# VH-VL binders against Matrin-3 (MATR3): the designs that were tried, part 3

Target 1, 76 residues: Matrin-3 (MATR3), of Homo sapiens (Human) (p43243r398to473)
Amino acid sequence: RVVHIMDFQRGKNLRYQLLQLVEPFGVISNHLILNKINEAFIEMATTEDAQAAVDYYTTTPALVFGKPVRVHLSQK
Short names: E, the ipSAE of ESMFold2; O, the ipSAE of OpenDDE; V2, 0.75 times the mean of E and O plus 0.25 times the DockQ between their complexes.

## First folded at step 1 (VH-VL)

Design i11 (framework fv_ixekizumab; at its last look DockQ between E and O 0.16; V2 from the best seeds 0.00; counts 0 for: pae E 11.2 > 2, placed apart)
Fold by OpenDDE, look of step 2:
Structure i11 (fold): chain C 76 residues (1-76), chain A 120 residues (1-120), chain B 112 residues (1-112)
Amino acid sequence: as target 1 above (76 residues)
Amino acid sequence: QVQLVQSGAEVKKPGSSVKVSCKASGGTFSSYAIHWVRQAPGQGLEWMGVIIPIFGTADYNQRFKGRVTITADESTSTAYMELSSLRSEDTAVYYCAREYQGYYDYFDYWGQGTLVTVSS
Amino acid sequence: DIVMTQTPLSLSVTPGQPASISCRSSQSLLHSEGKTYLHWYLQKPGQSPQLLIYEVSNRFSGVPDRFSGSGSGTDFTLKISRVEAEDVGVYYCMQSTQLPYTFGQGTKLEIK
């Protein structure tokens, strides 16, 4: 139930930008933004919610600061 | 209050393995990276590796040549560090340390340390 | 690996006097994101290391303002304006800009 976001650029209020990507799909229970690489992990309350987010962004580009990012379902 | 509590001291024979645990409390375990750092007697600090529980992968200092295995159990908020093929020079205090997720990349909390003594 | 070199390795200071520790990296610690991941830790006798300064110049919570950090690129400095007895221990700089994380040799600070 973890959404993996990759290839985003960094900027002000990055946390907000990343969480906003998945917030519409359910409750966010946890998250981690890596400092070394532009990747983040967002844990949703349910696997279904995480999957819904990923599914949505398969057809709709996920944007962070106006630039497309990759969104996948973590295998964890 | 965040705490990292490590397992007790170990005495091991050369060639054996040791597994040290680090239980985190007072925070959300999966929001952090857990690092392992050791310190030989009277020596400095040496970074061993890191695990990101939510990611599920670990990275290691290649100087250990594959002898280190770091794992994590999110259900118990516990990280583990196993060092195999122990040798006398592995005698050290082993620390776990938390790296806070987000914008900062530093160790804000450390475990109390676990002394591992390797001797014949 | 990024090599961190501290100077001096030992420092004896009279209480109330200032102290300065240098940390030099073998390559720039400026990360691509624009931050410099150079941190300072203090390991008091018989204790675990504790964070003093993060990202060059930010004091961690609870750290007295006697401590300050500065520098850029490859040259960094930790300063203690007025050394106190409680400041005794070994100070380590650490870079976390690149894996593997690496520490300086440590600087042992003692009171005269």
Scores: ipSAE 0.021, ipTM 0.778, lowest interface PAE 4.6, mean pLDDT 91
Fold by ESMFold2-Fast, scan of step 1:
Structure i11 (fold): chain C 76 residues (1-76), chain A 120 residues (1-120), chain B 112 residues (1-112)
Amino acid sequence: as target 1 above (76 residues)
Amino acid sequence: QVQLVQSGAEVKKPGSSVKVSCKASGGTFSSYAIHWVRQAPGQGLEWMGVIIPIFGTADYNQRFKGRVTITADESTSTAYMELSSLRSEDTAVYYCAREYQGYYDYFDYWGQGTLVTVSS
Amino acid sequence: DIVMTQTPLSLSVTPGQPASISCRSSQSLLHSEGKTYLHWYLQKPGQSPQLLIYEVSNRFSGVPDRFSGSGSGTDFTLKISRVEAEDVGVYYCMQSTQLPYTFGQGTKLEIK
């Protein structure tokens, strides 16, 4: 139920930008933004919510600061 | 307040295994990583491994060659470190330490330590 | 693995005098995002380590301003402007730029 986001650039309000990508799909339980690599993990309340976000960004570009990022499902 | 409370001291025989617990309170367990660090008597600190409960993943220092396993139980906010095939050289104080949300990449709080003595 | 080397291994200071501890890494600790993941811990006798300085120069909450950190790349310094009795213990630098996290061998600070 964890959404894995990669390849974003760093900037002011990064947390807000990342959370906005998944908020339309359900309740966010937790999040972790890694300092050492440009990757973030956002835990949704349900697996279905996480899957819906990933499915949506399969065909719709996910943008952070106007730049495309990769969105994957991490269920481990 | 944030606290990491570890299980009590253990005396083990060579060849056995030990499992040390670290219970977290005062924060969201899945929002941080738990690291394990040991210290042999009179020696320095040695990093053993980490678990990130939200990812369900653990990473280990290769020096322990598959003898160490770190797990977490989110329902009890407890992390565990199991070390197998114990030798006298494994006699040490074992600490758990918290790395919060990955934003800081440092250990902000440490457990009180668990002395594991390996003797015949 | 990144090797961390501390100098000196021990020092004795008169109360009120300054102390300086160096930490050197075998490779640069500067990460691609522009941060340097070097941290300093103090282990007082019989206690768990406690965080003093994170990311080279930031004091952790509750740490007195007589402690300061500086450095870049591979060379780092922890300074205590006026040593007090409560500062006795072993000081460790740690890098968390890459796995495995590694510590210096420690510097024992004693009062004369």
Scores: ipSAE 0.016, ipTM 0.703, lowest interface PAE 6.9, mean pLDDT 86
Fold by ESMFold2, look of step 2:
Structure i11 (fold): chain C 76 residues (1-76), chain A 120 residues (1-120), chain B 112 residues (1-112)
Amino acid sequence: as target 1 above (76 residues)
Amino acid sequence: QVQLVQSGAEVKKPGSSVKVSCKASGGTFSSYAIHWVRQAPGQGLEWMGVIIPIFGTADYNQRFKGRVTITADESTSTAYMELSSLRSEDTAVYYCAREYQGYYDYFDYWGQGTLVTVSS
Amino acid sequence: DIVMTQTPLSLSVTPGQPASISCRSSQSLLHSEGKTYLHWYLQKPGQSPQLLIYEVSNRFSGVPDRFSGSGSGTDFTLKISRVEAEDVGVYYCMQSTQLPYTFGQGTKLEIK
């Protein structure tokens, strides 16, 4: 029930930018941002919420600071 | 209506610490950034640091790093700023302020301020 | 840190006359997102600061249209077309383009 976001650039309000990608799909319970490799893991309250977010971004570009990022379900 | 209500004025001795509270009401707390800004008597505004309560981590002005601790308690909708090793130069009014999230990175609500006086 | 410099540091204005306050930053406030995060606050005597203008030129809710902001890059101006007695206080510019957020030193507006 973890959304994995990759390929973002660091910038002002990065945490907010990343969380805004998934907030419409449910409650966020936790997050981890690995600034050195530009990856983030956002835990949703349910697996269904995380899947909904990933499914949405399969057809609609996810943008952080106006640049595309990759959004997947975490394999871990 | 959103309100930020701060704890009352304090008088402290040099070398001690102070912890100021900022209780939010009338709106969402956990996802909004809470900032701390101080103002020495007759002086300008100085940014001290920020926390987004749901994330629990804070960023500090390097001027204060090591002396300032900013925390939040989501269950009481309250943010805290603790300043340690107080000096007379720390005499100031301490404000909490809420940052508008998104494109408008400005402080939309301010607490009433807490006067902290450091004297012998 | 981005240094914000305001001029003048004080103004004494007859009601009904215009006022102009300058704010200069030590580096561009244009963010890579294409927005300029320069804001103006008024601190009335004995009160907490209150927002007047955000992102250079946008008036906050309830702010009279006699207040206007302009500028770009490193040079910004707040104008009051007709000063009223209620406009007394200290005006601050603030940048939020990068941490730490920084303020100008303030401009005290008094009525004469």
Scores: ipSAE 0.006, ipTM 0.664, lowest interface PAE 11.2, mean pLDDT 86
ESMFold2 (binder alone), look of step 2: mean pLDDT 92; pTM 0.945

Design i2 (framework fv_ixekizumab; at its last look DockQ between E and O 0.08; V2 from the best seeds 0.00; counts 0 for: pae E 13.3 > 2, placed apart)
Fold by ESMFold2, look of step 2:
Structure i2 (fold): chain C 76 residues (1-76), chain A 121 residues (1-121), chain B 112 residues (1-112)
Amino acid sequence: as target 1 above (76 residues)
Amino acid sequence: QVQLVQSGAEVKKPGSSVKVSCKASGYTFTDYYIHWVRQAPGQGLEWMGVINPSGGSTDYNQRFKGRVTITADESTSTAYMELSSLRSEDTAVYYCARGYYDSSGYWFDYWGQGTLVTVSS
Amino acid sequence: DIVMTQTPLSLSVTPGQPASISCRSSQSLLHSSGKTYLHWYLQKPGQSPQLLIYEVSNRFSGVPDRFSGSGSGTDFTLKISRVEAEDVGVYYCMQGTHWPYTFGQGTKLEIK
């Protein structure tokens, strides 16, 4: 159920930028942003929604502040 | 100055495991990803995986999934790579390399000296 | 996996003469961000690899200006305008656009 996002730059409204990446794929139930290491974990209502987001970004760019970020399904 | 110092050469039997260490100095260990790359004798380079030392998040080349485990110890500024179920084709020099954590490590600026792992019966 | 093919596989060059190494990828290395994650490394005899060029054309810190990189899409080139004895070793291209990262097979540069 958890989407793991890495490699983003810190910036103003970072939380909003990250949440917008996954909002089209379903309801977000929780999130954790680890600013020190620039990683985020976004929990979605279902595993199906999280997998849909990851599958989409396998072939389509995920950008935060115009820079590519890596998106994959968390094993946590 | 930035330095990555790896553990010494090892000779292993097929089916066993090896754990290579990579001790970092001269920078803040948790600010950079550590990558592992291997080079079979007389052959090219093969990327194995990466760890973010802050929090321990990892990603692996699928070719090694299930056999490679990358860990880090913040207190000693040391990363580890363990390869299990060793085969003769795993004979290689194993390198650790530093990359930026805000990118996929798309360039590796400092490399360890390499660790020769020989797998033979 | 993305296959990276280097040509030539070996190169013998008279000191002071230019050298050119080609790297071709099996798929475009242009990331949807507009960046191309193609890098060049040199492994001198008995040493670890060292970064020369990142993101196609950017020289890493301390790399002499006789080294330059160019290319786009699937076709990339490393050039050395005037080869020096210290340039001996194996040159590798690497792509970081597609998972997993992959390297070319290497080009050995020797002095004749």
Scores: ipSAE 0.000, ipTM 0.640, lowest interface PAE 13.3, mean pLDDT 85
Fold by OpenDDE, look of step 2:
Structure i2 (fold): chain C 76 residues (1-76), chain A 121 residues (1-121), chain B 112 residues (1-112)
Amino acid sequence: as target 1 above (76 residues)
Amino acid sequence: QVQLVQSGAEVKKPGSSVKVSCKASGYTFTDYYIHWVRQAPGQGLEWMGVINPSGGSTDYNQRFKGRVTITADESTSTAYMELSSLRSEDTAVYYCARGYYDSSGYWFDYWGQGTLVTVSS
Amino acid sequence: DIVMTQTPLSLSVTPGQPASISCRSSQSLLHSSGKTYLHWYLQKPGQSPQLLIYEVSNRFSGVPDRFSGSGSGTDFTLKISRVEAEDVGVYYCMQGTHWPYTFGQGTKLEIK
């Protein structure tokens, strides 16, 4: 139930930008933004919610600071 | 049509602050980012910062060392850029610009008319 | 920050003749999305910058087809097939692939 976001650009309020991507799909339980690489992991309350977010962004671009990012279901 | 209309020219003394406004029209304000770019006399363009009017998230060029504050008022479709601790080298024309994206791109498709800010003793 | 280097910094062109402006980036502008966020702007005298080309080669609305953009990686070119008086101004390339966005120095185009 973790959404993996990759290839985003860094900037202020990055957390807000990243969480906004998945917030519409359900409750966010936790998140991790890696410091050295542009990847983040957002844990949703349910696997269904995480999957819903990933599914949505397969056909709709996910943007952070206006730049496309990759959104996948984490295998971790 | 899309329009960005900025506030008028400012004359400021060193150490003071200036706040420039940018009123957007012709589109849904919260659907696009607003960027600020300045241009010193006879010089090139320098990106200052950006705001997402939806939620108010911002980011700034670190070269300004925290002197820039960008805000947005959804109710008036207006973005603001405040620059504090003004210096003579801050004398420039300040532009707001709409950040456009089309599924795979992000660029500035519309610009304000610019606001001249002169900093002098 | 990504350094954008334009050449030449100025050029004088006889009306009807072609013009070419180069823009080079200190790093590849190919984004992980597969897109290249290199754009061109024109700032006519006394005016605000206006978008000419986005994503290397796409003409913005209203831009004449005598303007064209090309390139990849770190090397990009803006071409004007037949320069007109209305093309006078300063041309800027801008990269939007890497944060923060950065501009070239600008290329001043004058009519000879």
Scores: ipSAE 0.019, ipTM 0.730, lowest interface PAE 8.0, mean pLDDT 91
Fold by ESMFold2-Fast, scan of step 1:
Structure i2 (fold): chain C 76 residues (1-76), chain A 121 residues (1-121), chain B 112 residues (1-112)
Amino acid sequence: as target 1 above (76 residues)
Amino acid sequence: QVQLVQSGAEVKKPGSSVKVSCKASGYTFTDYYIHWVRQAPGQGLEWMGVINPSGGSTDYNQRFKGRVTITADESTSTAYMELSSLRSEDTAVYYCARGYYDSSGYWFDYWGQGTLVTVSS
Amino acid sequence: DIVMTQTPLSLSVTPGQPASISCRSSQSLLHSSGKTYLHWYLQKPGQSPQLLIYEVSNRFSGVPDRFSGSGSGTDFTLKISRVEAEDVGVYYCMQGTHWPYTFGQGTKLEIK
C-alpha cells in the first residue's frame, strides 16, 4: 500500500508537492522522505488507493516542481 | 481560534439513518482531514472513518463499511457523517476531530463537542 | 487491528501525588520513518477528548510540564508528576502507525 516516488528535485514545499501527487487517490496514512537520496515512500490507507495512484501515473506524467518523477508501487 | 461545532442531539428509531454535521472554522478547511470517532455510554473511543475535504476521498473502519458515509462541503466548511440501518448498539456520542496529514500517524488536535445519538424503539 | 491495552483501568490519587499509566500495543508502533505514532488524550467529565501528548513524548500546546510521556516499540507510559484536581478524567492512548487507528480502553483517574 506504499507508493514509491523517485528522481524528484529538492526544493521549498517538497513534502507538499509529493503528498499532492497521491492525495487525490485516497487517504495518506504515513510518509517517509529520505534525506540522502531523492526518494519518498507514501503509505496509503488501502492497497487499492496506492494502486490507483500508480496506475494513473503510468499514463499521466507525475510532476514535482515541474519535473517528471517516477512512481511505483512498493509493498511487501 | 480553531473550532469544530457539531449538530445537536438526535433520537432515532431502529432501522432509520442519522446524519451528523461538523462545521469547521478558524483554519483552511481543505488543509486538514476530518475523522469521526464514537463513544458508546460508559465505553471507550472507536474510530469510524476519515475524509480529505480536498477532493472528498474517504476511508472507513471495516466494522462500519456499508453503513457509514462521510462527506464534506467545502463551500460551508462542513463535514457530515451519516450512519444507516441504526441499531440500539449505535447509541453513542459521535465526535468529529481534525487530523493533519503531513505528520501522518494523525494526532487529533481539535475535537467537536460531540453529538449524542440515541436509538430507541 | 492493533490492540492497545492500558493498565490500570482506574486509579485514585491524593492531590499532589504522582500517577503513572501504562499502554501496551500488540505490535511495534515504530514506523519506518523513525517516528513512533503513539498519542495520549484526556477526556474530562462531560467534555470531548483533548490531546495531551503526541508522538510518545511531545506535549501539545498548553499542556503543563507535569505531564510526560515515554516509551518505545510496544511499551509506553504517561506520567503526571503531581496530580491536580483538574487532571480528573479518562486517559486514552491511541496508535496512528497502523490502519485502522485504535485506542486503548481508557484509564479513569479520580481524586481520593
Scores: ipSAE 0.007, ipTM 0.660, lowest interface PAE 11.5, mean pLDDT 84
ESMFold2 (binder alone), look of step 2: mean pLDDT 91; pTM 0.933

Design i3 (framework fv_ixekizumab)
Fold by ESMFold2-Fast, scan of step 1:
Structure i3 (fold): chain C 76 residues (1-76), chain A 121 residues (1-121), chain B 112 residues (1-112)
Amino acid sequence: as target 1 above (76 residues)
Amino acid sequence: QVQLVQSGAEVKKPGSSVKVSCKASGYTFTSYYIHWVRQAPGQGLEWMGVINPSGGSTDYNQRFKGRVTITADESTSTAYMELSSLRSEDTAVYYCAREGYSYGPLYFDYWGQGTLVTVSS
Amino acid sequence: DIVMTQTPLSLSVTPGQPASISCRSSQSLLYSSGKTYLHWYLQKPGQSPQLLIYEVSNRFSGVPDRFSGSGSGTDFTLKISRVEAEDVGVYYCMQSTQLPYTFGQGTKLEIK
């Protein structure tokens, strides 16, 4: 149930930008933004919510600070 | 021009280890996953594992029971696959492949040329 | 692990005639969102595999329109409307719905 976001630029309000990508698809249970690498993991309440977010960004670019980022279902 | 260039063929003895390299060029190395897939002579394709070169996180096919290790060197844009405790059944062509950029599930858009590893006594 | 089974294992076709290859999975590749993670690759003699079709029916960049993919759930088909000499090789289906990613055993396409 975890959405994996990568390749974003760091900036002011990064957490807000990342959570905004996923918030429309369901309830966020937890999140982890890695400090040393540009990756974040956002746990959704359900697997279906996580998949809905990933599927949406298959056809619509996910943007953080105006730049495209990668959004996948977590492989961990 | 996206390229994945692999190291040359190797002949190894049973019980030894082999380390195959995959040098990436023509794109930002840390922005794409690198997968390893092998193909025994006359046989099909078998997925071995994957690495995210950004941070080095890995996932492995459990069939190799701790024998496979995948690493990446960002400074040289090179991924490595090391397979230990080699058996004759490990004779295969080993491929690296890149995850295509998409916001969905993995598929392999570019592949290396393959490295033949022969395990014989 | 999800098992992928291809039929036939080999196929001989006269140039210009159609070809059809089937792929079956041991469990549904459909996710609740409606996405199905089934892809087709071609391995030409002496070459690395190359992507033809991703997510059941989408042609990869540069792939001729004579190639088409279809299917749902556990049953998938790759069709070539008119086979050309450059189409010779082994075709593989792959699932990425769950780890480990798995491939079919391959279908060899030959020209008569």
Scores: ipSAE 0.006, ipTM 0.623, lowest interface PAE 11.5, mean pLDDT 84

Design i4 (framework fv_ixekizumab)
Fold by ESMFold2-Fast, scan of step 1:
Structure i4 (fold): chain C 76 residues (1-76), chain A 122 residues (1-122), chain B 112 residues (1-112)
Amino acid sequence: as target 1 above (76 residues)
Amino acid sequence: QVQLVQSGAEVKKPGSSVKVSCKASGYTFTSYYIHWVRQAPGQGLEWMGVINPSGGSTDYNQRFKGRVTITADESTSTAYMELSSLRSEDTAVYYCARDRYYGSGSYEFDYWGQGTLVTVSS
Amino acid sequence: DIVMTQTPLSLSVTPGQPASISCRSSQSLLHSSGKTYLHWYLQKPGQSPQLLIYEVSNRFSGVPDRFSGSGSGTDFTLKISRVEAEDVGVYYCMQGTHWPYTFGQGTKLEIK
């Protein structure tokens, strides 16, 4: 139930931008934004919530600071 | 300071179940994934599964799917691994191990429990 | 599943001499993030495994500088520049790039 977001650029209010990508799909339980690489993990309350977010972004671009990022269901 | 302390050795009959515990201390339990790895006598290491203690989401090696259940109790900072339908081939030392960074995707195990020997014999 | 193959399966080394252990994966371990999740563990007799090297070449905290890791893609090497008595045990490589995560079969290091 963890959404893995990759290839974003860093900037002011990065946390806000990342969380806004998944908030419409359910309740966020936890999140981790990595310092050394441009990846983030956002844990949803349910697997269904996480899957809904990932499914949506397979056909709709996910944008952070106006640029496309990758959204996958985490293996971790 | 960081410690993972496991329950003691067990002897089980074929067809029974075993539940091994792993008590964490010295860090924030919910911030790190806990993995389970086993080692048959004189043999190598085999990854069994992982749990995120924050919320309890799990992932299992397909070889154990349907027989293994990993759980976590945040109030006691303890992870559990239950293996059912035991066979003689399940005789092994079972280890819990902490993932170095929550959500890092690296699956590097920085701290390990002392191991729990489970012997399956008639 | 990714197969991890270690060579040699065992080696005996005179104290102070170097040792080299190879690990080969059946598929590239380069992750989409640009990182390679290849880790080395040491299991001393009667003890739990301990992390030595993570992500190919990074020494874990407290690991002596005589240990080094290198490699890329599918071929990786762990080197000990000067083997000491305390280095006896079984060395395992492990990949964290592809599910399910897999270990090599192990390399036993003994002192002559």
Scores: ipSAE 0.005, ipTM 0.609, lowest interface PAE 12.8, mean pLDDT 83

